# VH-VL binders against q0atu2, part 5

Target 1, 119 residues: q0atu2; the task's number for its first letter is 1
Amino acid sequence: MLDKKARIRTSREYRNVFEKGKRLSGRFLIIYYVENALDNNRFGFITNKKIGMAVIRNRIKRQLRAIVREYQGQVKNKHDIVLVARAGIGKSSFEGMEKDYIAIMKKAGLFARNANKID
Key: E = the ipSAE of ESMFold2; O = the ipSAE of OpenDDE; V2 = 0.75 times the mean of E and O plus 0.25 times the DockQ between their complexes.

## First folded at step 18 (VH-VL; framework fv_dusigitumab)

Design t18 (at its last look DockQ between E and O 0.20; V2 from the best seeds 0.00; counts 0 for: pae E 6.8 > 2, placed apart)
Fold by OpenDDE, look of step 18:
Structure t18 (fold): chain C 119 residues (1-119), chain A 121 residues (1-121), chain B 111 residues (1-111)
Amino acid sequence: as target 1 above (119 residues)
Amino acid sequence: QVQLVQSGAEVKKPGASVKVSCKASGYTFTSYDINWVRQATGQGLEWMGWMNPDYGDTGYAQKFEGRVTMTRNTSISTAYMELSSLRSEDTAVYYCARDYRFWSDYGMDVWGQGTTVTVSS
Amino acid sequence: QSVLTQPPSVSAAPGQKVTISCSGSSSNIGNDYVSWYQQLPGTAPKLLIYDNNERPSGIPDRFSGSKSGTSATLGITGLQTGDEADYYCGTWDDSLSAGVVFGGGTKLTVL
């Protein structure tokens, strides 16, 4: 689980990211990101009903959190980042999801160019 | 004003395909999903699926999976619904309707005028 | 046959109050917001209520919505002749075939 301080939790915080942030889309994910005034990054996750039933949404959310946690140390500091799951993510593999996350984060300049999975 | 304007009536033979258009105006096309709903004469509303104009993502009702394709052309703010392998029971009025469900459910607040599709031998 | 169940018809005199019920299950009404649509004869449906009890701009306060458990209710007070129409409830069904589901519709006749 992500640390509490590393999570976007309030509607206001989400709104701020959506309104002031930049957007990039991948195959399975859309990210909204904006600089924050904190010393840490915060992550939010959106898994709406259009990606599948509750069981699927919960699974995807857990997988996204796992991915974010895995690469958290490689993300540039002082950003609020919201991950929005696209409809097709329900049929994706974890590896595919991870690959998409890495690609989109690199494209956004939030991730190191040679970022790899940290085991 | 905010509105959805659909293409004209269609008459098709069984086995053919029909493609209905839905042009949006008066609002940001990519900000709202487009739903397609049909209604046979004297019958109730039947939801067919949704399409997100921003990314092209879709979700279809199980009944129509494999036969329905929902697309869009963002440059002209137009959504399309194509239904293939038409049958007589596909005869209905087809509606497009916008829905802001990506972040919240506001219902389908704007509807097209409907497109009558008749399937007959 | 409809996933949501509505009475086929209701009727009342002008000025009276009518209610239209919509019953579903835990996977739809029990788990999501309900919308109501009015369809006047020969016209496209019109959003009447969303989020269980919210009215879009232009909808008079004579129309109200409520939800309890797996059931929803549309209320119309001060019934007018112009209210004669078909009314449909709708919501999202959170199942394997996730999507919007509608009630069978209720024909409201103003006597």
Scores: ipSAE 0.493, ipTM 0.863, lowest interface PAE 1.3, mean pLDDT 92
Fold by ESMFold2, look of step 18:
Structure t18 (fold): chain C 119 residues (1-119), chain A 121 residues (1-121), chain B 111 residues (1-111)
Amino acid sequence: as target 1 above (119 residues)
Amino acid sequence: QVQLVQSGAEVKKPGASVKVSCKASGYTFTSYDINWVRQATGQGLEWMGWMNPDYGDTGYAQKFEGRVTMTRNTSISTAYMELSSLRSEDTAVYYCARDYRFWSDYGMDVWGQGTTVTVSS
Amino acid sequence: QSVLTQPPSVSAAPGQKVTISCSGSSSNIGNDYVSWYQQLPGTAPKLLIYDNNERPSGIPDRFSGSKSGTSATLGITGLQTGDEADYYCGTWDDSLSAGVVFGGGTKLTVL
């Protein structure tokens, strides 16, 4: 319902997360996150040109959006969260990216309590 | 607070190798790529490649492929660039520079002080 | 030869304004964001502008950047003698040898 408002849109919004947020690395992803002043979460996605040409980057960004949408209901509110794809992500499977995302989000404490239900 | 500090000047003979170090402080070393850029006296900037400190992945400019190796030691937050088979045309100041990775695919927001490498016989 | 073309030099008096152009192609400026760097004599380059028109913290608003098509422009107003430096544009080039490319540099003289 609020998924349209769940996107980080501007360069300044992205920079705020990078400059003020916390960082956790996984195998394929880096996740930056910071509390925001809203009642909802916002997600951003960055695919560095070093991971490949535009078609590869667009595919990966699309896959990451799908993963985030699948689990967004379990994420604690009031956070701006940026997913940064690592250079080697083009070799990963969708399942590999998904497992990486879940592991990082659990380590960050960003899933609501009883996140075990997202097995 | 955020800074890159490079090793001191080097004088080398043609055919030798040089290894320049770049120590990062004030930020999480593994979160940002390191670029290497050189500049001959009175000349412009020349990009040599990038290195990702977390996994050690690299991408080298075609001109330097086969002669350059970029590595790191994450335990001491230090990046390295080694250039082999040196020739007089390699005389330059060598910089390490951190990628500003916000939205851009590149952007070098923090630079080392530079390391002068002189190749002469 | 430089992939990105800049004028070799520009000059203006203190207090005036100057622009520095950077001309590229669809494989670089046309598809990618532009950064600008200031290099004072004897020092390392310093980031002035990223993402075409954004300033890092500590860069005054008299420095500005813009991009149109395959060209980018650095604007400097209220020129000061301390602005005398070399200025470089840079971006990512997606051509066969993909990587960072810089302009040849522009020497700004403040008369």
Scores: ipSAE 0.037, ipTM 0.674, lowest interface PAE 6.8, mean pLDDT 86
ESMFold2 (binder alone), look of step 18: mean pLDDT 91; pTM 0.941

## First folded at step 19 (VH-VL; framework fv_dusigitumab)

Design t19 (at its last look DockQ between E and O 0.75; V2 from the best seeds 0.00; counts 0 for: pae E 6.6 > 2)
Fold by ESMFold2, look of step 19:
Structure t19 (fold): chain C 119 residues (1-119), chain A 121 residues (1-121), chain B 111 residues (1-111)
Amino acid sequence: as target 1 above (119 residues)
Amino acid sequence: QVQLVQSGAEVKKPGASVKVSCKASGYTFTSYDINWVRQATGQGLEWMGWMNPDSGDTGYAQKFEGRVTMTRNTSISTAYMELSSLRSEDTAVYYCARDYLFWSDYGMDVWGQGTTVTVSS
Amino acid sequence: QSVLTQPPSVSAAPGQKVTISCSGSRSNIGNDYVSWYQQLPGTAPKLLIYDNNERPSGIPDRFSGSKSGTSATLGITGLQTGDEADYYCGTWDDSLSAGVVFGGGTKLTVL
């Protein structure tokens, strides 16, 4: 689980990322990201209602948290990053979501240089 | 500056189809969902479905499943709604509307001007 | 009928306050954010309130929204004759046929 200090928690914090941040779209995910004034990263997770019922949305959110936790040490510091699940994600595998996350984070330039050995 | 501009009024006979266009400008078309909502004269708003312009994914209201198709052409930032097997009760104003924030269902923040479709014998 | 219940009409004099209710259920208002739309005569609907109580840019602060349990309320203060319109609540319903639901609409008359 991500530490509380590594979570985006308030509507104001989410709004800041969406309004001031950059976005990149993948097959199953969209990320929004902006530099923050902290010494650490913070992550937020949004599962759109169009994905499916609450049970499905909660499963997806848990899987995305697990993926982020696995790679969080490789992410460049001082960023607020929001992961938004796309409507088709409910039919993806965990592996598919993970590969999409890695690809989009590389494209955003958010992995530290030693992270080029991820795959 | 964000705008949705719809095609003009249509008059159709029962059993025909109608295809309404909705051209987006002033924003990144593929970043927001498009909804279609209709309103018969003197009646309330009736949601027909949503379409994701990036993926082409759709979700239709049960009432219209099987009769409605929502598509897009991303190269010209245009969404389409086609309704087939028209009946007189399909006479309405048809609106396209953008989701305020595509990730949260916060509401439809930009609406087209509406397209009147009249179905008469 | 509509999944969300609104009064068919409300009225008040210029300068007064009016509220418009919207009643739903756990599968819609109880789970999701509520939006409100204003439809002036002969025009397309306009987003008035989102996220239960937030105003888009350009909407004056005399329009307000709130949500409690499975019900939502639109408040309008300092009524003007230009506020005469139909008002709709809307939200997502995640029951079997998941989708957007609207209230039946409330006609506001400014006497």
Scores: ipSAE 0.042, ipTM 0.693, lowest interface PAE 6.6, mean pLDDT 86
Fold by OpenDDE, look of step 19:
Parts: sequence; structure tokens; C-alpha cells
Structure t19 (fold): chain C 119 residues (1-119), chain A 121 residues (1-121), chain B 111 residues (1-111)
Amino acid sequence: as target 1 above (119 residues)
Amino acid sequence: QVQLVQSGAEVKKPGASVKVSCKASGYTFTSYDINWVRQATGQGLEWMGWMNPDSGDTGYAQKFEGRVTMTRNTSISTAYMELSSLRSEDTAVYYCARDYLFWSDYGMDVWGQGTTVTVSS
Amino acid sequence: QSVLTQPPSVSAAPGQKVTISCSGSRSNIGNDYVSWYQQLPGTAPKLLIYDNNERPSGIPDRFSGSKSGTSATLGITGLQTGDEADYYCGTWDDSLSAGVVFGGGTKLTVL
């Protein structure tokens, strides 16, 4: 699980990202990202009810957290990033989600240039 | 101004199909889900389903599965709802409505003016 | 027959307070945010309350919402003649047939 300091937790924090941040859409994910004034990145996860039953939502959320944690050290510093799961994500494999995440994050320019795992 | 403008009234025979349009303006069309809700005369609101204009993903009420199709044309910011195999009980006013926030179900904050669909032999 | 239950009608004199109840179950009101809609005669519904108790811009503070357990309540103070309308509660039902559900509606008459 992500460190508490690396998590977006309040509605105000989420709202700030949605209103002031940039948006990019992938196949299974939409990311909202904005620079923060902190020394660390924070991640938020939205798995709304449209993607499926609670069991599915919880599974997707766990998978997304695992993906984010895996690549966390390669993300540029001082960003708040919210991942919104699209409705079709429930039909995707873990690998598919991971590929989508990497693709979107690359397009957003959020990976550090010296990141090795994504090259 | 944020608004949804729907197509005009329709009169159909049983067994036919109807396609209602909903044109959005004043906001980013692909950023908000569109709902379709109908209301028979003197009756309450009945939710039909949602459509995400960006992905085209949909979720339909079980009652209408197999009979309803929700689509969109992003180039003209227009959502469509097609209902097939029409029957007399489908006679109603049909509304499109925007989610207040697409990432959370807070409610529908913008509504079209409604489209009257009459099914009669 | 509606998933959410509302009283069919309520009435009060101008200036008085009225409340409209909305009862559901654990899979809907018990688990999700409730919205309220006002529908004036011959018009489309209008969002009145969202997130249980939040008011969109332009909605006066005479309108309030609350939620407890599997029930929600709409409150209207300082009742005006222009408040005469149908009111619907709505929320998401997280079941096998997941989707938005509405109450049967309440007709508010201003005496």
C-alpha cells in the first residue's frame, strides 16, 4: 500500500487536481495531474460505481495502487496525480492496465528522463 | 451558458425505432457523462442509462438492455439515444441530463428541454 | 413501485416549513449520495440538492438536505407559491442491476 504521505486523501485535494490540473485519457484510465508545493508526489484513485460491482471496484483499486507503487520512484517530483478508472477497465488484464498507465504517464511527460523500467 | 438542446417531438408506430439527439454547448462535451431519463405523462422519472462521451462507454438500466443504444458524435458535441421495438408504454418525455461531476455521482445538474415520443397504432 | 419511497403529496401555507422524506435501502441511500430534483409543471427537472446536503449555485438556502441511514430528507423553509412543484430524490443503486434510481415523486402544494 502507498505511504500515507503519497496519497491524496481529502475532497479538497481531489477537487484541486480536477479543477487546476491537466487531463489525459488512455484506454482504461484517465489521469489528472498538477504540480504541488510538496517534496513528494501524491496519488489519488477514483473507481466509480459505473465500472462495476463493489468487488470489481475494490479489485481495480488494488491493482492500480500496485501499478502506481511499482513505478512511483520513476515519476517526476512535486505532482498530484489522480487516476480515474474508465468503465471498460474491468475487462482488462493487469498487464493491460499497466501498459495503459505507462503510456499515459509518458504522454504526460511525468516520468523522469532517467527512468529505466519504462524504456 | 451551459445547456443541452434536444431534438423535436416524435410520433412512431409500435415496433418502430426512435432516435433522440441531445446537443451540448457551453462546456467540454467529453468531460461529463450524459444520462437519459424518461417520464410518462403523470408519472415519475425513470432512468434509462448513462454514456461517457469520451470513451463511448455505456451503462443501461436492465429494463432497457437490448432495446436502447446510447451513442455520441464528439465533433458536434451531440449525444444520441435510440430505442427500438417501441411499444405504447414507451410513450413519454425523454430527457438528456449531464452528470454534475463525471468522476462522482453527485447528481444531474443540466437537463435538456425534453423530447416527447408518442407511440400509437 | 419505485425503488425509493416518497410521500405522494405534501402541503403547507406560505412561509411555513415542509419536509419531504425519501426512504431506500442499504444498496442505494445507505451507500451513496442523494440528490434532489425540483420539477415545475411542464418543465424539465432541476437539480436542487446534491451530495446529500449541498446546494448548486443559484439554489437558495431555504432548501436543505439531510441523510441518515437509508433515508433522506428535503427541507424547505419560508415556503413560497413558486415552490409548488414535484420533487424527486435520486441516488445510485449498487446492485446487480446497478444504476440511478429515483423516488416516486412528491407533489408539493402551497395552500
Scores: ipSAE 0.336, ipTM 0.816, lowest interface PAE 1.7, mean pLDDT 91
ESMFold2 (binder alone), look of step 19: mean pLDDT 91; pTM 0.940

## First folded at step 20 (VH-VL; framework fv_dusigitumab)

Design t20 (at its last look DockQ between E and O 0.09; V2 from the best seeds 0.00; counts 0 for: pae E 8.4 > 2, placed apart)
Fold by OpenDDE, look of step 20:
Structure t20 (fold): chain C 119 residues (1-119), chain A 121 residues (1-121), chain B 111 residues (1-111)
Amino acid sequence: as target 1 above (119 residues)
Amino acid sequence: QVQLVQSGAEVKKPGASVKVSCKASGYTFTDYDIDWVRQATGQGLEWMGWMNPDSGDTGYAQKFEGRVTMTRNTSISTAYMELSSLRSEDTAVYYCARDYLFWSDYGMDVWGQGTTVTVSS
Amino acid sequence: QSVLTQPPSVSAAPGQKVTISCSGSRSNIGDDYVSWYQQLPGTAPKLLIYDNNKRPSGIPDRFSGSKSGTSATLGITGLQTGDEADYYCGTWDDSLSAGVVFGGGTKLTVL
């Protein structure tokens, strides 16, 4: 699991990202991202009911946290990033989900220049 | 202004199919889901399903699974609802509605004018 | 028959207050936001309340919504003749047949 300090926790923090951040849509994910005043990145996760039952939503959330954790060290610092799962993500494989994350994060320019797990 | 304009009334025989269109204007078509809701004469509202115009993803009410198909043409901001194997009980007014069920907003805030579909032998 | 239960009809005189109840269960009203819709005779439904108690632009503050437990309530003060309509509650039901569910509707008559 992500470190406690690497998680967006409050409604106020989420609201700030949605109101002030930029949005990019992928096949399975939508990301909202904004610079923060911290020395670390924070991640938030949103799964809506259209994805499926609670068991499915929880599975997707766990998978997204695993992906974010895997590439956390390669993301530019000082960002709050919220991942919103799209409805079709329930039909996606883990690999497909990971590819979508990488693609959308590249498009957002959020990976560090020296990232080595992206190509 | 934001609006949804639906196709005209349909008269069909039992066993036939009907396809109703819903053209959106005044907003970004791909930013909101489209719901379909029908209402038989003198009866209440019945939800049929949702469609996401961006991805094409759908979710149908169990009652209509296998018989309803919701699609869209993004180039003309138009949503479609096709109902097959029509029966007399399908006679109703069919509505499309803009729906925002993303992270904190719930409700169908824009409705089409409705399309009357009559099924009779 | 409807997943959400509403009284079939309510009535009051102009200027009075009316309330319309909407009863559900944990899998719908208990866990999700409730919306209310007004349907004037011969017209399409109109969003009246969303997120339990929020009014869209253009909806007067005579209309109010609340939720407690597995039930929701629509309140209308200063009743006007133009308020005569059918009112529906709606929400998401998170069950095996997940989707939007509506109440059976309530006919409001202004005496």
Scores: ipSAE 0.380, ipTM 0.831, lowest interface PAE 1.7, mean pLDDT 91
Fold by ESMFold2, look of step 20:
Structure t20 (fold): chain C 119 residues (1-119), chain A 121 residues (1-121), chain B 111 residues (1-111)
Amino acid sequence: as target 1 above (119 residues)
Amino acid sequence: QVQLVQSGAEVKKPGASVKVSCKASGYTFTDYDIDWVRQATGQGLEWMGWMNPDSGDTGYAQKFEGRVTMTRNTSISTAYMELSSLRSEDTAVYYCARDYLFWSDYGMDVWGQGTTVTVSS
Amino acid sequence: QSVLTQPPSVSAAPGQKVTISCSGSRSNIGDDYVSWYQQLPGTAPKLLIYDNNKRPSGIPDRFSGSKSGTSATLGITGLQTGDEADYYCGTWDDSLSAGVVFGGGTKLTVL
């Protein structure tokens, strides 16, 4: 769903965000974020084996990508942002994940005031 | 019954620090944020910041950045707010309040009884 | 002063209706959910309305909330002397510093 330009893809790109970025935790998610030198945002998604089996982890990744895509027009540009699923996320609903994402992004100051939601 | 019970009144000198405690009971402490709000005599409510008891993450109002620290001890379900470099203008009642992700269906739905902090020379 | 603007006071007789306005901007009331708090004299604030127009359990249905554009309104019908209090609106402001903002408060007198 996200364009390749808007994805964090390599181990080096992920390490840069973890090592140089800020961290903020919600109920189901942790975000790491750092300014990048691009003209766009990039998003990464991490689920680990402690979340559950591969089918569960892949479902969660798909749901998080859908949430990010829905709100990407509201996100301030020039940031690399990694969403890390917390161990308890498997018991969350899509709506619960969505509310958590919105809250944590607002707390991080990453939403632009007048951006539009992309459908 | 969901409750937040705060520590007792404090009298401090200018330049000192104060640490107010907020003990939670009747719910899972790590499921909700704790906000801190203060109110000077005859004044309105002033939000100071939030703290996530599960992670320890915080967000402070810009006015208090650099002077406030919000922490917790999850084993005793207790949140703390420490305000340093106190001035007479910091004389106020300090409240803790339970908040569900700020942006959830509820606002600050449970408040502590308040802790009076007096800063005088 | 306060980011959200409320009238400093309102008054009405027992049994009457009163409304309390809360004016903000797109960065707060326009884009976020409004809550209302009642503060009786000498007590902590109490959540009265959340999510613009919903009541927590235990709040009588004579308290109501609404939102239009960048303004919110608290309505109180069937006024009782026990309703004498300060009333605050609150919401999230999504400006650069991001945080909770409150109105300056409205003192309700029941005469």
Scores: ipSAE 0.008, ipTM 0.646, lowest interface PAE 8.4, mean pLDDT 86
ESMFold2 (binder alone), look of step 20: mean pLDDT 91; pTM 0.943

## First folded at step 21 (VH-VL; framework fv_dusigitumab)

Design t21 (at its last look DockQ between E and O 0.51; V2 from the best seeds 0.00; counts 0 for: pae E 6.1 > 2)
Fold by OpenDDE, look of step 21:
Structure t21 (fold): chain C 119 residues (1-119), chain A 121 residues (1-121), chain B 111 residues (1-111)
Amino acid sequence: as target 1 above (119 residues)
Amino acid sequence: QVQLVQSGAEVKKPGASVKVSCKASGYTFTSYDINWVRQATGQGLEWMGWMYPDSGDTGYAQKFEGRVTMTRNTSISTAYMELSSLRSEDTAVYYCARDYNFWSDYGMDVWGQGTTVTVSS
Amino acid sequence: QSVLTQPPSVSAAPGQKVTISCSGSRSNIGNDYVSWYQQLPGTAPKLLIYDNNERPSGIPDRFSGSKSGTSATLGITGLQTGDEADYYCGTWDDSLSAGVVFGGGTKLTVL
């Protein structure tokens, strides 16, 4: 799991990202991102009741955390990034979800230039 | 100031469709869900569905599935609710309402002024 | 009729305390936050309480909310004539037909 320091936790932090950050929509994910004043990135995950039952939400949340963790070291520093699961994500495979994440993050220019493992 | 302003009253015949608009201002339109709630005269609140403006994703109450369509135009911060195959029972005041917290449970902190829709022969 | 059950009406004299109950089930109030709405005659509903017991800015502390099990309660102290209105509880129902559900509403009369 992501380090405690790498997580967005408070409503205020989330609201700041939503209100002041940039956003991009993918097929299964929407990301909101904004620069922070820290030395590390923070990630937030929104898997609200709209995407499905609790068991689905929990599965999706775990999968998103796994994806973010896998590519965490390749993301530009000093960003708060919130991942919002879209309604159709429950029908997506893990690979499809990962592909969407990579595509959105690339479009946002959030990956480091020397990042490997990025298809 | 955060506010939602709805379109004017509508009078329709049975079988027709009605499309109500809800223009948002004072906040980031794409960051908060818009709910639609109606209320017949002397009756309680009835939730119809939600729409997330950034993606256009929707969720409808089962009662209205197949008959309601919620859309938005982000360029003008406006949400729309279209109800088709109108019947007399659809006569009500229709409200749009913003969810107070996009990532939390529902609490509608900003409401439109309401749009009266009358369905009569 | 409504998924959440409220008393049809309550009444009290100015200055007194009133409570409005809202009963649901495990799939709604049991698992989700409850909101309360005040609707003055001829006006749109107004958010009164959210997250069971939180007050939006501008709502006086005379209004309070609580939740226990599958039930929620709205409390109003120091009742004023201006409090005469309809009150609705609402929450998310996490079932196969998931969505927002409201109580039937309670009419509060100030005697």
Scores: ipSAE 0.107, ipTM 0.757, lowest interface PAE 3.5, mean pLDDT 90
Fold by ESMFold2, look of step 21:
Structure t21 (fold): chain C 119 residues (1-119), chain A 121 residues (1-121), chain B 111 residues (1-111)
Amino acid sequence: as target 1 above (119 residues)
Amino acid sequence: QVQLVQSGAEVKKPGASVKVSCKASGYTFTSYDINWVRQATGQGLEWMGWMYPDSGDTGYAQKFEGRVTMTRNTSISTAYMELSSLRSEDTAVYYCARDYNFWSDYGMDVWGQGTTVTVSS
Amino acid sequence: QSVLTQPPSVSAAPGQKVTISCSGSRSNIGNDYVSWYQQLPGTAPKLLIYDNNERPSGIPDRFSGSKSGTSATLGITGLQTGDEADYYCGTWDDSLSAGVVFGGGTKLTVL
């Protein structure tokens, strides 16, 4: 599970990322990201009603948190990053989500030098 | 600033199709979902579906599944709704409306002016 | 009829207070946020309230929203003749067909 200080928690924090950050789309995910003034990264997660019923949305959120947790040590510091799940994500596998996350994070330049070992 | 401008009124015969356009301006078109909502004369609002402009993904209300198609052209920031096999009860004003995606909370914050579609023999 | 139930009409004099109810179920209002829309005669709907009780910029604080259980309420104080309109509640319904549902609408008459 992500540490408390590695989470985006408030409406203002989310708004800052959406309004000031860069946006990149993958197959199942959209990321918004912006440099922050902290010593660490923070992650936020959005799953909306278009994905499906609450049980599906909760599953997706758990899976995305697990993926981020696995790779968080490889992400360049000082970024706020919001993952937005696309409506079609409910039909994807965990492996499909993971591959999408890796690809989009590489494309954004957010993985550190050792990111090229993640395939 | 933020605006949705729809195509003009249409008169159609039963069995025909209609395609209504909705041109967005003043915001990043691909970042917000577009809903389509209709309103028959003297009646309430009826949701038809949503479309996500970045991917083209859609979700249709069950009542319209099989008759409605929602699409877009991102190069001109325009959404489309096509309704086929028209019948008299499809006579209505058709609205496009932008979904409020801020903070993952739901609401249709910007509406087009509406397009009157009349289905008449 | 409508999944969400609203009174078909309400009326009050200028300066008075009026409330408009919206009754739903656990699959919609009970589990999701409510929005309210004003439709002035001959115009498109306009968002008045989102997230149960938040006002978009430009909406005066005479308009308020609340939610309790499976019911939501729109409040209008200091009623003005320009408030004469149709009012709709809307929300997401999580049932099998999942989608947006609206109330049947409430016609507000200012006498």
Scores: ipSAE 0.087, ipTM 0.723, lowest interface PAE 6.1, mean pLDDT 87
ESMFold2 (binder alone), look of step 21: mean pLDDT 91; pTM 0.944

